Miniprotein binders against q9sl92. Designs and how they scored, part 26

Target 1, 330 residues: q9sl92
Amino acid sequence: AMESDASCSLVLCGKSSVETEVAKGLKNKNSLKLPDNTKVSLILESEAKNLVKDDDNSFNLSLFMNSIITHRFGRFLIWSPRLSSTHDVVSHNFSELPVGSVCVTDIQFKGRGRTKNVWESPKGCLMYSFTLEMEDGRVVPLIQYVVSLAVTEAVKDVCDKKGLPYIDVKIKWPNDLYVNGLKVGGILCTSTYRSKKFNVSVGVGLNVDNGQPTTCLNAVLKGMAPESNLLKREEILGAFFHKFEKFFDLFMDQGFKSLEELYYRTWLHSEQRVIVEDKVEDQVVQNVVTIQGLTSSGYLLAVGDDNQMYELHPDGNSFDFFKGLVRRKI

## First folded at step 12 (miniprotein)

Design s84Y
Fold by ESMFold2-Fast, scan of step 12:
Structure s84Y (fold): chain B 330 residues (1-330), chain A 118 residues (1-118)
Amino acid sequence: as target 1 above (330 residues)
Amino acid sequence: SPDQIRELADQLRELVDEFQRAVENGDMDRVRELFLEIFRLAWRILDLARELLREAWELGDPELEKAARELLRIAYELIDLAFYFLRAIRQGDLDRAQEILQDMRELADRLLELVQES
């Protein structure tokens, strides 16, 4: 295994003196790691004047952190202008970071930094990852739905606070976000089991101010309210953690049933008719079913015209919303 | 519609009264059930407020916009009170729970005031 010459600077920012002391400790130990032998340099926010730009082009750490009023989530922030994966930052360093830490980047890339064929995400996309712990593995798969709901409500909350008409962000099961039939975001949740707990890493991408490849929240807002000020990634992320912390507490205390009505109002699938294709005795069978909701385990629940119940799992099925078609993944 | 706001205010008052009886009777199963009902009602008020704000923007109606913004404020305040109530109950702080229920009644009164001022 050859050593990678890739290097990365991570800026650490804390909400209070408690988080600031954590940042200082991490910097002194230089203990954060990234995959592929990437060399990591840790920088405190106060030392990052050459990397942190106080303009609309880069994520504004102070604007975000000053907005946070949470007790757990988003109080410790890791930022870099360019990263291969925010998800890798939080997942590879789960044991080193306070639970609830968030990593943000302006540009996410694929490939090696020295190659001509490196892909880069468009600037203006809100790309972040954060961590949480859960003890009951049976409800871990449901966390992606809590996250999805919190994102959609955070966008509406920012509009509400500005007195703007709300942006109707919808959920496409299991983990995509849409506005006006166009994808604006996605969610990725991964977990590992350690010390009788599930360590969950949540990644979110949301098109806030990037017009490519399809649309963004600010493009939608300008269509509804052309004279409005643009939504900022920092405002949406702050609102996300405020909503997520409350929804997570409710979910942990009362179960997903407490959020189920909100979820169904927000998803694209109420009363949707779909064709389920499955193989029975080496023959392709098509059944027309109507989406009813989610099972207690978080799988898609549908009913056939004969009142036969169907349960569809996100890991085993291909769901094409526009064609109304479900096929088993091979 | 003023009738919709009045109906929501009446529902809130009824739920808060049921809530107080459940707390006084020590019926924690009923308390949890009523918490969810109040939480759902808060979101119905929020949905109404958002729809009215959108309508105000489409019509250029500043009076409707003002009413929608006040409904938004009431909805957010009720949601916060519902979470504070859940916390108070978990901690066994019945005095705090009663204070929150009184604050919820005051929000119902403010909903009725919006109807009377339209």
Scores: ipSAE 0.725, ipTM 0.884, lowest interface PAE 1.0, mean pLDDT 84

Design s86I
Fold by ESMFold2-Fast, scan of step 12:
Structure s86I (fold): chain B 330 residues (1-330), chain A 118 residues (1-118)
Amino acid sequence: as target 1 above (330 residues)
Amino acid sequence: SPDQIRELADQLRELVDEFQRAVENGDMDRVRELFLEIFRLAWRILDLARELLREAWELGDPELEKAARELLRIAYELIDLAFDFIRAIRQGDLDRAQEILQDMRELADRLLELVQES
């Protein structure tokens, strides 16, 4: 409680003079906080010469900002070479940051100290979090699906613009991303209710130029087009915000039904047969169901061989896609 | 296939004609339905373009690659025009809406030109 806490440097970068003024104001007030009493130092991009190097494979702030053509999302950037959680940066500081602010890190770590067998994400993984506001709590659970779609399409968009064969990124419900049966990413959405609005924080991890945990986008691309240039995290993130802003607007105006066809074309579960296991009086009961889609609340809708409808929730069930098995969580 | 591209071009022309009639009639529910149909059509063109580009890379076919890249361009322009159209309608900018519908017709013509060039 009285010891020296960990320290963290956050570099602030804005798309226009408006965002630059916000960055200056935040630095002047030193108002950004992180959990566990982490000491936060705020640095403007213009002052970050010692942290940003040309020969470093660090995230390129200017390359990302040059790709941004959005009106709301991704226009205010927070970057650090190493963070415990990009999600914590945006969620703990929701009230201080413009809505749509993004936090990016090169390395995300877990553990009880930097030198004691701490797990680190491999460099080359795109790790980011951003914020949004929603008013209707009934559709908040669906936002993770809009985010998933925007990621898959952003990857394809970057390939398309370069004249490269597309990478078939698929969605494994509720929140994982796969290529050729191997996990390449994941999404985490959290929300809090405040002042008649839902404050949503979105976290995304995407294996762009790293082989962990199993593969990355550039490894898949090299398999299809060996002489191609590597995909860049900055270009994918820029494409993500361009696509997400359009999808978010469509989702807000016309509901998830406007994106539903694209979602089902992109997910792994169309016509999938799965076994649902439940315990009844110390006996395991198995029911075979066929995935139909999503319910209006965002849960899996399935139909059993008994012609009965089933709604499967991620917090109440474990789903093993490769085994086609759903089990009740204890 | 050439027949598939012709079908997509014909569908685009039909949807644009229906859009114009719906706007002239002030039928905003129909305009909403037609926006979703054009959005779906744009994604069908995009999917076809991506498949052809993949095939071009697998076969080492530069002519197919050129056709696929042009089809990608058409699909992206159609998506952007669809969003611009709905924005123009919401703002009551009927002159801009008419310009966008004409641009969509020109994309349909470009789809047919691709079939004639390859």
Scores: ipSAE 0.712, ipTM 0.880, lowest interface PAE 1.1, mean pLDDT 84

Design s86M
Fold by ESMFold2-Fast, scan of step 12:
Structure s86M (fold): chain B 330 residues (1-330), chain A 118 residues (1-118)
Amino acid sequence: as target 1 above (330 residues)
Amino acid sequence: SPDQIRELADQLRELVDEFQRAVENGDMDRVRELFLEIFRLAWRILDLARELLREAWELGDPELEKAARELLRIAYELIDLAFDFMRAIRQGDLDRAQEILQDMRELADRLLELVQES
C-alpha cells in the first residue's frame, strides 16, 4: 500500500485528571496530524488495553508515569508501538499539545514504498521527543547541551538508585552520546519562531537494551555487574525529565554558566588538541589549538599555540575529534 | 575519607547559615550565588559517592558499599532540597523555605554520623 493508506494509532496517557481532559479533547476534535497523509487514530489509555499488553518488552506507560514527579515535562504521554518519527508527532502538533508533552515509540522505521527498503530500529532503544518554549533565540542553540547533560545524569541516577556502579556516558559535541568509545545515542533539536516565542522540539535516541548496531547500556552494565537487573527505558525516561526540568529551570534563570562545569566534566573534549587547516593566500596553514570550552553562542572555543582564540563551527569545517583534525571548507 | 566528609559537612552548615542570612536580608543575588555553591557541594558529594560505590563493587566490600549508598542519598536529598528552596522563595513561601533550611542542616548531621559510625 501507498503512504496515503498508512495508519497509526496514538495512545494518550496523562499524569492527572488535567492531562486526561486534554486527551479527551484531542480525541473529540481528531486534531493530531502526521505527514504523508497518514491516518491518525487517537486512543485513550483506558481504551488501549489490547495494545499495551502485547509483551513484556513493550514500553510500559504505567511504569513511566509512576516514575515521574515533574511539574511540567513528561506529564502528557503519546505512545505508539511503531512510528516513522516521534519528532514529527510533537513538532507537527506543537500548537495542539501541552508544552512538555512527550512522544515515545518502541519501533522507529525509515524508508517508503518497497517492503525490502524499510529499515526498523530494534526494540529496546529508548526513542522519544518532547517540546518546550524559549523566548531568547540567542540561547536556543544551547538547549541541546542541557538535554545531553540531563540524559547522562539520568543514566547515572538510575544506576545510583539501584546501588550499581555508574555507567560513564559521555558527550561528543555537539549532540552525540558515547560509552567506552562507542556511540549509544544522539540528540536532535529543531525550532520554529511563532508568536514571539521559539517552539522547540527535542528528539532523543538512546541504546538501552538493543544490541545493534554498536552497543547499549545494559551490555555495558552486564560487563560490570553480570547478576544485575537490567536498566529499564521507563525509569531512565522518568529520571531524564526529573533532571531536565531542574537543569532547564537553572539554565533559564542563571544561564548556561550555571551548568558548564558539569557539562565539561561530562564531554570528551577537555584539553583536546586539534589541528586546524586553513587556506591563506593559496597556502595551506596548519594551526594547533586546544579546546577550552564553549562560547556564549554554543560553538567550540579553542586557543592556539600563538595565544589567539578561535571559535570553531560545524558549518564550513570538518571535525574528527578522535583524530584531532579540523579542515575548513571554502 | 573521614576528614573529607567532615569538611563537606562543615561547608554545608556554613552555606545553610549564609543562605538564611541572605533570605532574611532580602539579598536575592546572594541567594543565587549560595544556591550555586550548594549545587556544587552536592555534586562533590555525588562524585565521592559514585567513586566509592565503584570501588566497593571492584573490591566486594559491603561496608564501603553501605557508606557510598548513604552518601548518594544525602547528595540527592541536598539537590532536591536546594531546588525546592528556590521554588519556595520564588513563591514567597518563607515558612517552607525555613523548613528546607532545617532539613539541609539535618543532612550535615547525617554526614557527620557517617564518619562517627565508620
Scores: ipSAE 0.706, ipTM 0.876, lowest interface PAE 1.1, mean pLDDT 84

Design s87K
Fold by ESMFold2-Fast, scan of step 12:
Structure s87K (fold): chain B 330 residues (1-330), chain A 118 residues (1-118)
Amino acid sequence: as target 1 above (330 residues)
Amino acid sequence: SPDQIRELADQLRELVDEFQRAVENGDMDRVRELFLEIFRLAWRILDLARELLREAWELGDPELEKAARELLRIAYELIDLAFDFLKAIRQGDLDRAQEILQDMRELADRLLELVQES
């Protein structure tokens, strides 16, 4: 018995009998864990009716799972109506879950201790995380670009399938998603090295049907096609895994170069002029550079007006797109 | 518009013929280069289809919408065939690769039909 007041219920859902047996095994072992002494209760999909609110805006597990035709990604689903972090669920339980498992929540919150000072994400945001394995650490940093590209194409794919005008989701390097100059999403990738492989956890947030604090895909769609049916989180997630599995296989087989042209057509930075600020002996030095693309390691490649090459790292620099300013972190 | 679709169809036919020769010659480097060119061509068709669909919505043009939807179907089918082709080549399944090349040629014919239909 645990003395913790914090608890979380995770609903397990599988695409086939194979994934269903994994779910049963996990429930019997009760082996999934979360940080901050959170008690985890595992529930099979068939037992989960009492967790579905009367509100028809909750994520529809069946609608998502029926759309999946992938061979690896998204075939094992973990869902909770409210969760501190989908990323924590998959990363802390990497060894227990099938690789390619996805965790989804309707509301993501953050707070320390008990319920005091709790922040909650708006309902209607698509919040999910999933796992993958890679062997070559040199290309692990590039996976965030494959993920962001797959998200942008998944949104367009759903619009295409419905006969709707496409939503022009753009990538703000290194890991943000924008529509019409407003942020609609973000991506976080983390990795650990174990047993000669990199265990990668991917987290994505995408504003599908939540207006605040910025905008959402359905608000953009209503501006273009007011009489259209709304985009559903379940359809976008299904389309994402279809696209991601194909892009990931291509990336692993041909390298990022195979997706590079599509990535540059999708990002906000083609031919962008940027001021790079550096501090040298208590003097602020500013150099004007033009963004050329990405280096083989996934860092930003830029050329100065003096024709000198500059490499900008996402963990070493801050990038303000609207000001065209990059500042080196001290 | 019709000239652009005809040009895309001609480019697809040429790439399929070069793919066929590369496979027959066992030139895997050329096969990979041609895959990327077909993949890029598929995305050019997809971009055109998406722009035409947006235009159809702005104009309220149902015939343009039908043409855009058919271009969308051709683009998605070509992308799927391109991925299946890479898988067949990787597995050494030349019979399946040959079938996929024939399916790609049929997509080029469908592009030309869009130009000839009213």
Scores: ipSAE 0.722, ipTM 0.888, lowest interface PAE 1.0, mean pLDDT 84

Design s90K
Fold by ESMFold2-Fast, scan of step 12:
Structure s90K (fold): chain B 330 residues (1-330), chain A 118 residues (1-118)
Amino acid sequence: as target 1 above (330 residues)
Amino acid sequence: SPDQIRELADQLRELVDEFQRAVENGDMDRVRELFLEIFRLAWRILDLARELLREAWELGDPELEKAARELLRIAYELIDLAFDFLRAIKQGDLDRAQEILQDMRELADRLLELVQES
């Protein structure tokens, strides 16, 4: 009657000697933790030969790191072939990792493993999480919009550099990514307040080269340019950090207004008319509103035909874009 | 179209000239407004380049592809110069800011060369 605890191998990779020294220090201390009593083994990139399978579908650490030209984000990489959550890796270890560290996995799973069915993501999804710090809590909700913009532009940048037609990735507020009316990605931002700063963990999933039946960026590209080379997760992630660092700096220095026009050109909601449903005294009240944009706090701004202003919060509302319906959560 | 490229080049020249006047006058509010206009213009050039590249792929047109790729280079270079300009101004490096404005004028000249080569 012996049952082994879950175990996980994390491969550490650094862009420069500075990040390489951090990796060595973390391995010597064995200080990284994961939930549910998961046993963590830390290995350096040079020692990872037996963990990297002989297939072309595993995330290529060197290809990614060679693409990095940033000064802060993506310079320290944590990779595992299989994880329950990249977000847990960076958020549970925020104080141990350099700010801007990224965690990547080839397969994300959910379930108990031995006693329940385990859900596994298809290989070819780009699944990653990274960290940042912010001081002003009023603009923390806007960071998800900066992230989504950087993802959409990173995809286009990779296409541009290869001389390929661009892929029109759109944003469905507040945090979903779509191409041709089909979801290709999502973003999750969480924050904790510690030592007078907001510690932000950003998780992103993007369908780059998934198998059937889900849609992905390479399926869209092959429809437009059948003879083109496939987009690589590593190149998109590198382009993402390059774009995100620039957008983040601009956002912090000039405010969201500097990115606002680009955001509205990229989202699905310009001049959209939606029905807002509220429950008042056990009666359903419907109001038709037109989406105007975002408030300074990052919530959806809409105007009724009576010129009444509505501010819609993502956690307080259910938004069905395709039905044009917003239902207040009770 | 060549007319669109010429219009973008003329707009860039005018914005850079106004940018230089705002810097010389110490009008930091105007500098911020003009930065946003140049940033928007850079994205307009980028969008045009992306649309032309898509069209070149659909038509199999190597001359259109060449023009689109040059527009992509100009747009990316203008975006980088805009970021460098903000950094120079923030650091009080007015000599560097003036060099960047000159580089932006050279990009406008490159846009006009594309019209002459098509």
Scores: ipSAE 0.714, ipTM 0.883, lowest interface PAE 1.0, mean pLDDT 83

Design s90L
Fold by ESMFold2-Fast, scan of step 12:
Structure s90L (fold): chain B 330 residues (1-330), chain A 118 residues (1-118)
Amino acid sequence: as target 1 above (330 residues)
Amino acid sequence: SPDQIRELADQLRELVDEFQRAVENGDMDRVRELFLEIFRLAWRILDLARELLREAWELGDPELEKAARELLRIAYELIDLAFDFLRAILQGDLDRAQEILQDMRELADRLLELVQES
């Protein structure tokens, strides 16, 4: 079955003849692989008529590709109606795919996220992963912030182009997206070092048109403008790559400082006071700190009432934004 | 307001003139600095446009909506032109860079037309 863990079909779609020839080559070599010995069948978009049905609920490959005006990102598309992980598709096949290739699925049943959090990926959620290369490992951790900012601006961009009031998507550091205090999305970046370059795989989930678990962008839009046309996953993804490519180029040329002001306007943490808890010889020590921003390495920078600087790492600390509490992990 | 739009148009014209001088002097650090100033200007136009669009939706005002949509178009075109300008300069295509600067001046004229057509 196409949708099982033991077998899946990947539809390949290219923006131009260049990407179309890459797709033909991949199909002829049968070179794409997935973990756990999953059998992969490669299908060209022209051959996918029986798989891509006009049900108005499946991701529309043509609508997305017609919106792409980028030079690198999103020009090669891999799609399947059901996948265990879009992230695995791009990361396991990094060397076979053009850099900037995107994988999209309508349903992801084995969601991904940081820590042990489970994220539901029902139909209507925009689930995608794409690749990029970076040479300087010091700035690789910052890419998740560039991605987050590009997602928030892509949503506003689509609203702007439709003449709709914008949806105020916010960033909850380090990698979550929120609207009106409810989580609507998340980002996961992984990297490997090979041939003096960092191979980065970026995964994004965004609740666009799904009613579960709590809310989605179209539910927010209906509350603001009940007679409006719904936002489409395809248009948001196209706008994302247009904005991301610009932000990525700016980031690579001038560093994160060039995007820092926009990031702080978008995140939830400006001047937030938090309690940092550490255990010292079975004693709980609490310090009150005020969030100042990010360090050059991308960690949370805070200042205590004693004027001391604190650096908080996402992997070494648990951060409860709503309670203003940080606890050392382990 | 009309005064605010005129100020934005004047700032855009001044930045374009400074871009031209930076290019003529081969001053890439100044070009990068001016790029960030154009970006800040584009965000100011975006903020104004989004505020006007929200107001148009609340009032049911099609003329205000039309003005807001034109400001959105100008802001997005300015962002695209700024990146095309950097690409042209980095490739050493000075003829294309000059065409882009002229297109930016035409955006300033379009801002002023919004004041006239209101």
Scores: ipSAE 0.609, ipTM 0.821, lowest interface PAE 1.5, mean pLDDT 83

